# Designs tried in a protein design chat: VHH binders against FYVE, RhoGEF and PH domain-containing protein tag-77 (tag-77). Part 20

Target 1, 198 residues: FYVE, RhoGEF and PH domain-containing protein tag-77 (tag-77), of Caenorhabditis elegans (x5lx76r375to572)
Amino acid sequence: KLHYAAVEFLKVQNNYVQYLKEMAVLYPEYMERFGKRVGRDLLASHNGHENVVLQIKKIMVQILPIHEMLLKEIDKVCSNWDSRYPNMSKTIGTFADFLKCCQPFLDNKADFLNKLLQLRNEDKEFDEATYMFETEVFKRGKKGAVIQQLDQVHQNFMRYKLLMLRYSEYLIDDCDEKEKAQEAIQKLENVTQAVNQK
Below, E stands for the ipSAE of ESMFold2; O stands for the ipSAE of OpenDDE; V2 stands for 0.75 times the mean of E and O plus 0.25 times the DockQ between their complexes.

## First folded at step 13 (VHH; framework vhh_7zox_3)

Design s05 (from q04 with D56R; at its last look DockQ between E and O 0.01; V2 from the best seeds 0.00; counts 0 for: pae E 13.1 > 2, placed apart)
Fold by OpenDDE, look of step 13:
Structure s05 (fold): chain B 198 residues (1-198), chain A 119 residues (1-119)
Amino acid sequence: as target 1 above (198 residues)
Amino acid sequence: DVQLVESGGGLVQPGGSLRLSCVASGFTFSDYAMGWVRQAPGKGLEWVSDIYWGGRTYYADSVKGRFAISRDNAKNTLYLQMNRLKPEDTAVYYCATGHYPLEDTFDYAGQGTQVTVSS
């Protein structure tokens, strides 16, 4: 059960990193290529502002490396797992200090949503291109709409605490790892509160 | 094993018509966008046309109004109707799927069929 809980971190983090890659790299590139085929720059400035896809890209590019690093660390912990000496808490506790990198996205999430909706409404070719991305590229159509998935950053942000709580439930009372887990949970709680207050 | 087998190519005079076919196997044909690309002698790969799973079609400017892409999901077959052919249409035509936006790559492509337009 404890091992299972550890592996859950890996699964969640892997899926999340994949999402970040899709938004940081695949979606913008797809729009660029689609635009070339139809003879338009679909990532051109809109209403005098930088295209929202590129705005999202800029933030995601900053978030992605940090989460990739966490993925590697989680993978190491899982690959070298010893149930006698569980050690996920240190990794998650350390990572908690870097979660603030998500703040810029969370602060602008609503704006991104509105801009995407507006752009898709006003530019039919942009809408079509995005639709094609959603159906053909975005996890081969299984992930759904780009707009609906914008909340993935916040959802995954909150998942770490939940995963740690579950992990902690399987630890023996009064063991060193249990104490570390509690510390990590507290860090995550503090970060979550700080983000939600803004 | 995934297979794409093109057919229908040949020699035709300018202004003539050809109909290419591509039979797919080894994957769920109806779930994928399909397309045609071509390679003329001494040139790189050129995108010709795409048809998505929902039936939406797109064409390169060079073939727009002359070529028509279609698919029959029941037969796992992709088609390209080529009308008003020009010498510049001479190329090996490839059926492809799984177009990736990053590197002009596709997951699968056939061996191609030769189309020659000459008087």
Scores: ipSAE 0.019, ipTM 0.373, lowest interface PAE 5.3, mean pLDDT 89
Fold by ESMFold2, look of step 13:
Structure s05 (fold): chain B 198 residues (1-198), chain A 119 residues (1-119)
Amino acid sequence: as target 1 above (198 residues)
Amino acid sequence: DVQLVESGGGLVQPGGSLRLSCVASGFTFSDYAMGWVRQAPGKGLEWVSDIYWGGRTYYADSVKGRFAISRDNAKNTLYLQMNRLKPEDTAVYYCATGHYPLEDTFDYAGQGTQVTVSS
């Protein structure tokens, strides 16, 4: 029960670090490679602005190291796990304030979405290259196209609150770890309100 | 204490319509992506539709153009308008909250509401 809830943090974080690498490294690299094959620079400036794929890369490379560090800490907790002394809450609580690092991406997400849609509609080779990336490398199916997956940054951030709620539900009442879980949940809630811009 | 309560299911003839509702509590509804999944008896879960906090919507190919997902954040309620229903839409429909579009999974789901499409 409690151990499986703790391991879900590791699964979620592994998947997210992979996503960040795909968007920060593999997508730009694929567009460059495809572009060379068809004689085009698919990452060239568009309408006087830096290409949106490169804009996304710049932000993702700032987010990635924080999440790689969190992954290492979660892995340490899971590798040394003892259900008699549960200890995930401190790790999550410590990183909660740093999860605001996603804010620059979220501030620009609507713009990124519009620019990606525009490029895919206006540049057939950009569209074909993105489609091939989606099917051969990204492999998230029709509901998971790059444009639709821009929400992954926000979704991952929101997952930590849900994971903490589920983890906390399995803790015995009136223990130190439950109190720390409640503190971590409160930190995540405060950050959630700040980044949702509802 | 997260709770999701579905309603609005029932028996309907092919070509008919139903509107499902899901009332949420125990979390800040407006902060979360919400979705519908369904399960025919003896089969696995099938993702149907998601709606995100900003109102963006996504649909499985099998329901695109026939189903419409929406939310009312003031009422903490998620909706699924189902039109031109087919016998293959027969399933238990679950309201879910989840941020795993890569896995099409969720951490919380309701008890489900039965939709039966039959002559």
Scores: ipSAE 0.000, ipTM 0.274, lowest interface PAE 13.1, mean pLDDT 82
ESMFold2 (binder alone), look of step 13: mean pLDDT 83; pTM 0.853

Design s06 (from q04 with T28R; at its last look DockQ between E and O 0.02; V2 from the best seeds 0.00; counts 0 for: pae E 15.3 > 2, placed apart)
Fold by ESMFold2, look of step 13:
Structure s06 (fold): chain B 198 residues (1-198), chain A 119 residues (1-119)
Amino acid sequence: as target 1 above (198 residues)
Amino acid sequence: DVQLVESGGGLVQPGGSLRLSCVASGFRFSDYAMGWVRQAPGKGLEWVSDIYWGGDTYYADSVKGRFAISRDNAKNTLYLQMNRLKPEDTAVYYCATGHYPLEDTFDYAGQGTQVTVSS
């Protein structure tokens, strides 16, 4: 079970990096392509403000490199894994403080949600393009799937805390790795508490 | 218009080799993890292999050391080199992509290509 718990970090981080790329790259590009087909710039400024899709993109592009670095380090741990010498805790603990990089997104999440809902209600072509993106790219999507995914940034913290708790359960008591796991869990709890107050 | 089109299947003798290809379109291939799953006659889907956008690869125990997954992002193409084929490798092979490939769950899969290993 300890190796499976460690590999779960890799799965979770791969998926999160995928999500960041989807919101930073794929959704804006889809809206551009759809807009060209219908003859309208779907990413144009709305009510004098930059389009919310581009606002989200800007933040996701800033978050992405940090999470790509974490993915690389998790991959190294999993690729060289030896259950006799478990070593995931240091990697997670080192990066826990950097996970605060999502704070600008979380500070604005409610505003982004409201702006997306408003734009979808007021612009039928934007709404149709978003729905088509949800159905063609996600294939799981009901109306609102893109908006529902805004929670992925927040949920990522919960996943890492839960992953560390699960990983720690499989460690031998009274070992250095278990102590480091507890330290990483505390760091993740501190970050989680700070962001949950948003 | 996500499309995944597999090819390269066929009939081979035990010990033989095949190279499967999957041409992808309708999404930015280089940003996604890709994988292969297979379905033997009368069986459910079995995960075979995944490859992530950074090149990391993972294999089911039953194929490790015999199969090699690779991708060419410039050509939007996923490959599976299958060596030392056994009768138990007989299946329809599907190219797939999605959010959680290692959990044997994919959001999209292709039409499949038949691989038959028989004397």
Scores: ipSAE 0.000, ipTM 0.197, lowest interface PAE 15.3, mean pLDDT 80
Fold by OpenDDE, look of step 13:
Structure s06 (fold): chain B 198 residues (1-198), chain A 119 residues (1-119)
Amino acid sequence: as target 1 above (198 residues)
Amino acid sequence: DVQLVESGGGLVQPGGSLRLSCVASGFRFSDYAMGWVRQAPGKGLEWVSDIYWGGDTYYADSVKGRFAISRDNAKNTLYLQMNRLKPEDTAVYYCATGHYPLEDTFDYAGQGTQVTVSS
């Protein structure tokens, strides 16, 4: 059960990193390619402002490396797992200090959503391109809305605490790892509260 | 308040036809791409069809050639003509806005209408 909980971190983090890559790299590139085919720049400025896709990209490219690093660390922990000496807490606890990198995105999430909705409603070709991306590329070919998935940053941000809570439940009460887990949970809680209060 | 109300569902025999309707209110219908999703018993949501700006239509492979989506902006109504129905088409059909993930909630979605295809 404890090992399962550890592996769950890996699965969640892997999926999340994939999402970040899709938004930071694949979506913009897809739009660029699509635009070339139809003879339009779909990433051109809209209403005198930078295209929202590029705005999102700018933030995602900053978030991605940090989460990739976490993925590697989680993978190491899982690959070298010893149930006698569980050690996920240190990794998560350390990472908690970097979660603030998500704040700029979270602050602008609603704005990004609105801008995407507006752009898709106003630009047929942009909407079509985004739809094709959603159906052919996004989520490894699984249909999904880019606008709906914008919440993935916030959802995953919150999931770390939940995962740690579950992880902690499988630890022996008086073990060192449980103490570390509690510390990590507290860090995550503090970060979560700080973000949610804004 | 935003509201989507589906109708037209029912029981039909294999090979039969149904026409679903969805009446929208509480938002500017013409400004939204609209679509249909369905949920069969014991299964997750499945995308069925979308209609985009300018009337462009898209269909799931499972319904392509059998179903036809259309809209009447003057009536704030979305339609789904379902022909050559199969038992596997049995599901609750939902009208929805946007292009949302199948497993997630929609910004706007109706309560659904039951379609049952059975001999």
Scores: ipSAE 0.016, ipTM 0.260, lowest interface PAE 7.9, mean pLDDT 88
ESMFold2 (binder alone), look of step 13: mean pLDDT 85; pTM 0.871

## First folded at step 15 (VHH; framework vhh_7zox_3)

Design t01 (from q05 with W102F; at its last look DockQ between E and O 0.11; V2 from the best seeds 0.00; counts 0 for: pae O 9.1 > 2, grease 24.5 > 24.2, SAP .763 > .668, placed apart)
Fold by OpenDDE, look of step 15:
Structure t01 (fold): chain B 198 residues (1-198), chain A 119 residues (1-119)
Amino acid sequence: as target 1 above (198 residues)
Amino acid sequence: DVQLVESGGGLVQPGGSLRLSCVASGFTFSDYAMGWVRQAPGKGLEWVSDIYWGGDTYYADSVKGRFAISRDNAKNTLYLQMNRLKPEDTAVYYCATGWYPFEDTFDYAGQGTQVTVSS
C-alpha cells in the first residue's frame, strides 16, 4: 500500500508534466504550423494585446523545468523503493518550496480563460486550429478542451497535499519518515493557504 | 474483469437534485482514489470531483458547494450528491479512478450516466 501510494505520485507528476509540455510547447507550435498552412499568424496580437497562447506559454515555460525535476526525483524514489526505508517525504517537502512558481499562472488563470474564450469566439481560424489541436494532439474526450484544462495547474497544486496525507497514513507512527511527512504536509498546507487567499 | 457501473442519472428540473452511484468490481476499490468527470455536449471532459483513500475530497470550482462526493469502501461504491442543479450541469457523468491531467487519466472508468437539467 505504501509503495502504491508512492507510485501514485509518479503517475500524477508524469501526467502533469506532459500537460505542461503541451501547453508550453505543443499547443503554440501547433498554432504556428496551422497558421502557416492557412497563411495567417494565429499567434499575432489580438485587440492590441499579446496573444494569450503566448502569455500562457511564457508562464508554463517557467513552471515546466521545476516539475520535470520533481518528476525525475519521484521516479528515482519509486524505482529504488524499499519498504523498510520509505523516502518520498523529503522529495515532496523540498519541492514544496518551489510551488510558488505556479502563482503567476494562478493569478492570471481567470484572465487567460476569458481571453481564450474571446479569441476563439472572434477568430474562427484560431478556433478551428484549437479544435484540431484538441482532437489530434490534446485528444478531446480524454484530456478535454484546452480551456477546461487550464484548471489543472491549481488541481495538481492541491493534489500534492492530499497525496501526502494518504501516504502518511500508511507510515508507522513515530518513524522518521512519518515526521518528515508531517513537515511536508505542513509546508504544502502553508503554500496552499497562501495561494487560495489570493 | 474490472467494472465500474454508474447509475442515478436522469432528467431533472433546474434547482433539483440527483444522486449518482458507481459500483466497482474487479479491483481493490479501497486502494484507489476515485472521482467523477463529465462531458457536456460539444465539450471535452471536465473534472468534477475526487475523493482520496482517506476520505479527503476536492471539487471543481463550478460545482463547489453544490456537489458532494463520498465513498463506501465496504460496498465498493462511489457517490455523487448533486444539489441545486443547473442547465450547465447537463452532461454524461463518468465514474473513474483518480483523475490525472493527460490522455490516460484513469486506470479504470465506467460507461457513464446521462444527467440532463432542463425546464
Scores: ipSAE 0.008, ipTM 0.222, lowest interface PAE 9.1, mean pLDDT 87
Fold by ESMFold2, look of step 15:
Structure t01 (fold): chain B 198 residues (1-198), chain A 119 residues (1-119)
Amino acid sequence: as target 1 above (198 residues)
Amino acid sequence: DVQLVESGGGLVQPGGSLRLSCVASGFTFSDYAMGWVRQAPGKGLEWVSDIYWGGDTYYADSVKGRFAISRDNAKNTLYLQMNRLKPEDTAVYYCATGWYPFEDTFDYAGQGTQVTVSS
């Protein structure tokens, strides 16, 4: 149970890092390649502003390195796992304040949504390219549209406390790791409340 | 402890309506996306609907226009209004949180409430 709960951190973090790479790197690259095939610059400025895909890229490249570092640390914990000396809590607690790196994206999410919807409505080649990206590269299941997946940044940020609660439920009472888990949970609660008030 | 408790299921004739409730405890309800999943007899889990912390809602194609998800953050309660029910809606309905859309998985779910649509 405890080891499976710790491994859930790895699964969740790995999928999130992949999402960040898809939005920061693969989506802009796909739009460039599709644009070349149809003789259009699909990432050109729109209505006097930088294209929304590039705006999203700029924020995602700031988020991605922090989460890559967290992924590496979680992977180390899981790869060297010894149930006699469980040790996920320090890693999560250490990174808690850094998880606020999502705030610039969250502050702009509504604007990104509106700009994506407007651009897809007004530029049919942009719309088709985005649809093809969603089906050929993004492949995010029943909710695979880029628009629906903008919530992944907020959802992922909110999940760390739940993951820690689940992990803590399987820890033996009266151990140092249980105490560290409760400290990490409290820190995550404080951080998520601060972000959600914005 | 995180707990999710569903209620409101039952037997209903085709075309009828039911309203499901899910009372949550052990976490800050208003911070998290909540959703409904269902499992028909002999089938795997099927996503039904989500509602996010900002109020945005999403539905599976099979239930769009018939089901309405809502939440009451003051009461820590998630709802699913199900209208124009069909026999294919027969399933155990679970509320869930900690949703991971990429794998259609979640951190927590309740024990479920049975919905049966039959003549």
Scores: ipSAE 0.006, ipTM 0.435, lowest interface PAE 9.0, mean pLDDT 83
ESMFold2 (binder alone), look of step 15: mean pLDDT 84; pTM 0.851

Design t02 (from q05 with W53H; at its last look DockQ between E and O 0.02; V2 from the best seeds 0.00; counts 0 for: pae E 13.4 > 2, grease 25.3 > 24.2, placed apart)
Fold by OpenDDE, look of step 15:
Structure t02 (fold): chain B 198 residues (1-198), chain A 119 residues (1-119)
Amino acid sequence: as target 1 above (198 residues)
Amino acid sequence: DVQLVESGGGLVQPGGSLRLSCVASGFTFSDYAMGWVRQAPGKGLEWVSDIYHGGDTYYADSVKGRFAISRDNAKNTLYLQMNRLKPEDTAVYYCATGWYPWEDTFDYAGQGTQVTVSS
């Protein structure tokens, strides 16, 4: 059970990193390619402002490397797993300090959502391209909308705490790892409060 | 421990209405996206609706215009107003943390409440 819980971190982080790549790289590139086919720059400025896709890209590009690093560390922990000496807590606790990198995105999420909705409403080719991306590329399990999945940054941010809570439940009382897990949870809580108070 | 407890299910006729409730505990409810998923007999889990921490709501196409998700953070309670119910809505409804489509799963879910739509 404990090992399973550890592996869950890996699974979650893999999927999240993939999402970040999709938003930082694949979606913009898809829009660019689609635009070329239809003879338009779909990433052109809209209403005198930088295209929202590029705005999102800029922030995601900054978030992605941090989470890739976390992925590597989680993978290392899982690959060298010893149930006698579980050690996921330190990794998660350490990286909790880096989760603040998501703040710029979270602060602008509502704006990004509105801009995407507006752009899709006002530019039919952009809408079509985005729809095609959602259909053909953004195939994450069941079809989801790009705008809806913008919340994944916040969801995954919060998910670490839930994963740690679950992880902690499988640990023996009074073991060193359980104490570290509690510390990590508290750290995540503190970071969460700081992020959500804005 | 994280706990989700659903209520409000029952038997209704087609066209009827139900209101589901879910009381959450063991975590900071207001910080998390919450949602409803359902499982019909012989079928897999189906996402129904999500409400994010910021209040944004999303619905599966099958329930759009008929269902309304809401939350009361002060009461740690999630709601699902179901109107114009159809036989195909028959399922066990689960309160869950945010849905992850690419994983086809959620982190936590309750025991579920049975909703049966039948004439």
Scores: ipSAE 0.511, ipTM 0.770, lowest interface PAE 1.1, mean pLDDT 92
Fold by ESMFold2, look of step 15:
Structure t02 (fold): chain B 198 residues (1-198), chain A 119 residues (1-119)
Amino acid sequence: as target 1 above (198 residues)
Amino acid sequence: DVQLVESGGGLVQPGGSLRLSCVASGFTFSDYAMGWVRQAPGKGLEWVSDIYHGGDTYYADSVKGRFAISRDNAKNTLYLQMNRLKPEDTAVYYCATGWYPWEDTFDYAGQGTQVTVSS
């Protein structure tokens, strides 16, 4: 059970890194290529401000390298896994403090949601390109998925906390790894509380 | 399993008309953009036309004003009305969906239908 709980970190982190790449790289690139095909700049400024897709990209590019590093470390732990010497807690605890890097996105999430909804309602080519991205490239569902999945950044924190709690339940009491797990859980709780209050 | 089956090709004189059909199955047709691409003998693929899931249409410059794409979502069928055909329109025409811009390809395409424009 302990090994399966550890491997679940790898699955969750893989999926999240993919999400960040999809929003930071693939979505803007898709919009540029679709725009060339239809003779429009789909990422042009809107209402006198930088296009919301580019605003999201700039923030996701800041988040992505930290999560790529975490993915590599989780992969190392899983690849060298020995249930007699469990060792996921240090990796998660070390990176917990860096997970606050998402705060600029969360501070602006409601604004990004409103701007995306407005642009999709007002610009038919933008809406069609986003729909095609959602159905052909974005691995998060279909119509409306880009908007519905803006909460993915927030949900990621809750997933790490739940994963650590589950992992900790399989550890033997009064061992070094369980103490480190409780420390990691406390760090994640502190980050989750700070994130939820903004 | 996705299937796209084209029909309606044939031999026609310059200035004539043909209507191509493509019957789709294995997916929710109304949710997807659909398109036509063609391949003339010895040449690469050429994009012809797209129709969005919402009904908006786009055309290559070489066919604007002569070709009309349409869809019937109730019958899972895509159409291409080709008017004022020229010898340059001679090609195998493929119905396609699932445009992937990094490879400029489609995920699914049919077996094609031959259109020949000659005297």
Scores: ipSAE 0.000, ipTM 0.240, lowest interface PAE 13.4, mean pLDDT 81
ESMFold2 (binder alone), look of step 15: mean pLDDT 83; pTM 0.837

Design t03 (from q05 with W53Y; at its last look DockQ between E and O 0.80; V2 from the best seeds 0.00; counts 0 for: pae E 2.9 > 2, grease 27 > 24.2, SAP .686 > .668)
Fold by OpenDDE, look of step 16:
Structure t03 (fold): chain B 198 residues (1-198), chain A 119 residues (1-119)
Amino acid sequence: as target 1 above (198 residues)
Amino acid sequence: DVQLVESGGGLVQPGGSLRLSCVASGFTFSDYAMGWVRQAPGKGLEWVSDIYYGGDTYYADSVKGRFAISRDNAKNTLYLQMNRLKPEDTAVYYCATGWYPWEDTFDYAGQGTQVTVSS
């Protein structure tokens, strides 16, 4: 079970990195290509402001490398895993110090959601392009998947603490790793509280 | 330890209503998206609804317009108002952390509460 919990970090982190890439790269590029096909810049400024897709891209590009680095570290831990000497906590604890990089996204998420909804309502071609991305490229089969993706990014930000809680439950009481896990959990808690309190 | 305890299930006639509750403990409830999943007899786990940060809600197509998810962070409680119930809504309903739709999973879930819709 402990090994399973460790591997779960790897799985989750792989997926999370993919989610970030989808918003940082796939969606913007799709919109650009779509626009070219129809002879219109779908990522043009809207209502005197930078296109929200590009705003999201900018933030996602900033946080993606940090999460990719974590992925590599988690992979190393899992690849060299020894159940007698579990050691995921140090990696997660260290990462907790870098989670603040997600603050700009979390602070602006609501605004991004609103802007996306507004843009989709005001620009039917943009809406259609986004819908096609959601259904054909994203292959998640429902309208609004891009908006939901932003919530998923937020959810996965919060997920680290839950994963560590589970991980900790499988550790023997009073072992060194459990103490480290608790420290990591506390760090994550501090970060999440700070984020939510704004 | 993380705990989720469901209540409010029961037997109802088609067209009836139930309100499920879930009390959470062992984690900061307000920090997390929460949701409901269900498992009907002989079927796999099905996502029902989630409530995310800021109050955004999502529903499965099968329950949209009939079910309403809500939360009370002060009470660490998640709710599911189920109206116009159908026999096909019969299932064990589990309170869970927010569903990860792209992974078809959740982090934690309760023991579940039985909902039976039958004439």
Scores: ipSAE 0.643, ipTM 0.834, lowest interface PAE 0.8, mean pLDDT 93
Fold by ESMFold2, look of step 16:
Formats: C-alpha cells, structure tokens, sequence
Structure t03 (fold): chain B 198 residues (1-198), chain A 119 residues (1-119)
C-alpha cells in the first residue's frame, strides 16, 4: 500500500535518470561510433546550427545532476523506510523548485522535434543510426522512440504530482505526513503553473 | 482524488465505428498526458494511444490510421474515435494517464467501457 507508493518514486526516478543518461551520453556516443563506421560525421552542424543531438545533450547535462541528487535522496527515504513514520513528502517538497531545471528543454522542445524530423528525413545515415540506437539501446521496439521520448521530459515533470497524489491517498487524515504531502503537492502545482505558462 | 469515467462502448459490427469518452476529475486535466489502453478477454493490457500536453498524438501500430485520439480541456474530456473496427478490437477500453513506454504502464486508469465487435 503506502510502502509500495513510496517505492514507486524510486522506480520512477531511477528510470528517468537512466533516460537522461541515454539521451545526454549514449545517443551522441552512438551517433559518433556509427558515423565513424560509415565515414560520416553524423553530428556535424546542420543548416548553420549546432546539430540537434548536441543541443539536446547540452540541456540534458544540466537536468541530469539535479535528478541524480533527487534519486539519491529518494533512495535514502526508501532504504530507511518505516511505514509508522512515513517521510517521502519532505524530500519531494524540497526538490520541487529545482524541478524547473526542465524549463530550457521545454521551451525548445518543438524546435528540437522539428529539427530531428528534418534531419532524419534529409540524412539517411543519421536516420538509420537513430533507428539502430532505438533498437539496440532503448530496447523498446517502437519506431520513433527518440521523437516520442522528447515528450517524456514534460510528462516526467508532471508525474511527481501524480505520484504525490497517489502517496497521499494512502495516508491517514490529520497526520503530519498528510499535511506535508499537501504542502508538497501545492509546491508542485505552483511550479507546474510557472513552467506550463513559461 | 483522481477519477476517470469512460463511456461510449457497445456492440458493433465489423467495419463499424464507435466514439469513446472519458470524463476526468480530481486533477488539472489539461496539464497531463492522457491515453487509452485496452484489455482483451484473458489478455494483458495493451497500449492503444496517447495525447501529450502539447497536442502530439501517438498510436499503436494495430490501430494507426483507424483510431483518432482527441481531448477537450474545457470539458475535462478525452475521446477515442474508432473507425473500421475489427473483431480483434474487442476489449475493455480504459481511459488512463499517459503511458510510460519504458515502464509499460500508467499511473491512473478508469473502470473501463466494453467494446464488442461481432456480427
């Protein structure tokens, strides 16, 4: 029940940190390796601008450390978990304002999507390399996984409020942790309004 | 509390159409990715379609070109237009929060609405 809701934060955060590493480190590295095999620089500037994969990397490197720290704190809470003294809310509430680190990505997401689609359409080796990355590294089996995954930054940002709502549902009314959960939910709501309206 | 209530299911002949609706409450509907999942008798959940915050839509290969997802944020309502229905589409259809492909799951779902495609 409550314990599973708390552990879900750990599962979610671990998966998201892995996603950020895949996009920030593994994808550019894969494109470099594939490019060397086919005699091309797949990350070269395109249309007078830095390659979109490198633009995405630049932003995700800023996001990743914040989420690695949150993962560490969530792991501490789960490792020391005692359902008699539930305590996830403070950790989530403390990090709520830092989750704005996704804002630069969200501001540019439509541009990144357009540039990725254009590059994949115009450069067949880039397209093949991206497809192979999706099948060999993501292991999800769905075409367009990199494109769909650009929406994951916003979806993950919104997910913390959903996870807090579920966690709060298992808390008894009029307890200290329930009050802290509502405070964290309100902080997440405030951050959400700022991010979604820019 | 989060509530998702589906409607619009029913019995239809192969080739027919249905429009599913899902009314949401307990959260700010417009901020969240939403989608549809289905469960055929005796089978696991199968992702069908999502619509994301910015309006981008995605579909499972099995329904692409036949189904259209949409939302009306003013009415807190998610829709699924299902055309050229096949017997293989027979399932309980659940409204859900957005699918997480790397986890093969979602955070919330409703109780579902039955769609039966049979002559």
Amino acid sequence: as target 1 above (198 residues)
Amino acid sequence: DVQLVESGGGLVQPGGSLRLSCVASGFTFSDYAMGWVRQAPGKGLEWVSDIYYGGDTYYADSVKGRFAISRDNAKNTLYLQMNRLKPEDTAVYYCATGWYPWEDTFDYAGQGTQVTVSS
Scores: ipSAE 0.416, ipTM 0.713, lowest interface PAE 2.9, mean pLDDT 87
ESMFold2, look of step 15: ipSAE 0.409; ipTM 0.712
ESMFold2 (binder alone), look of step 15: mean pLDDT 82; pTM 0.833
OpenDDE, look of step 15: ipSAE 0.288; ipTM 0.664
ESMFold2 (binder alone), look of step 16: mean pLDDT 82; pTM 0.835

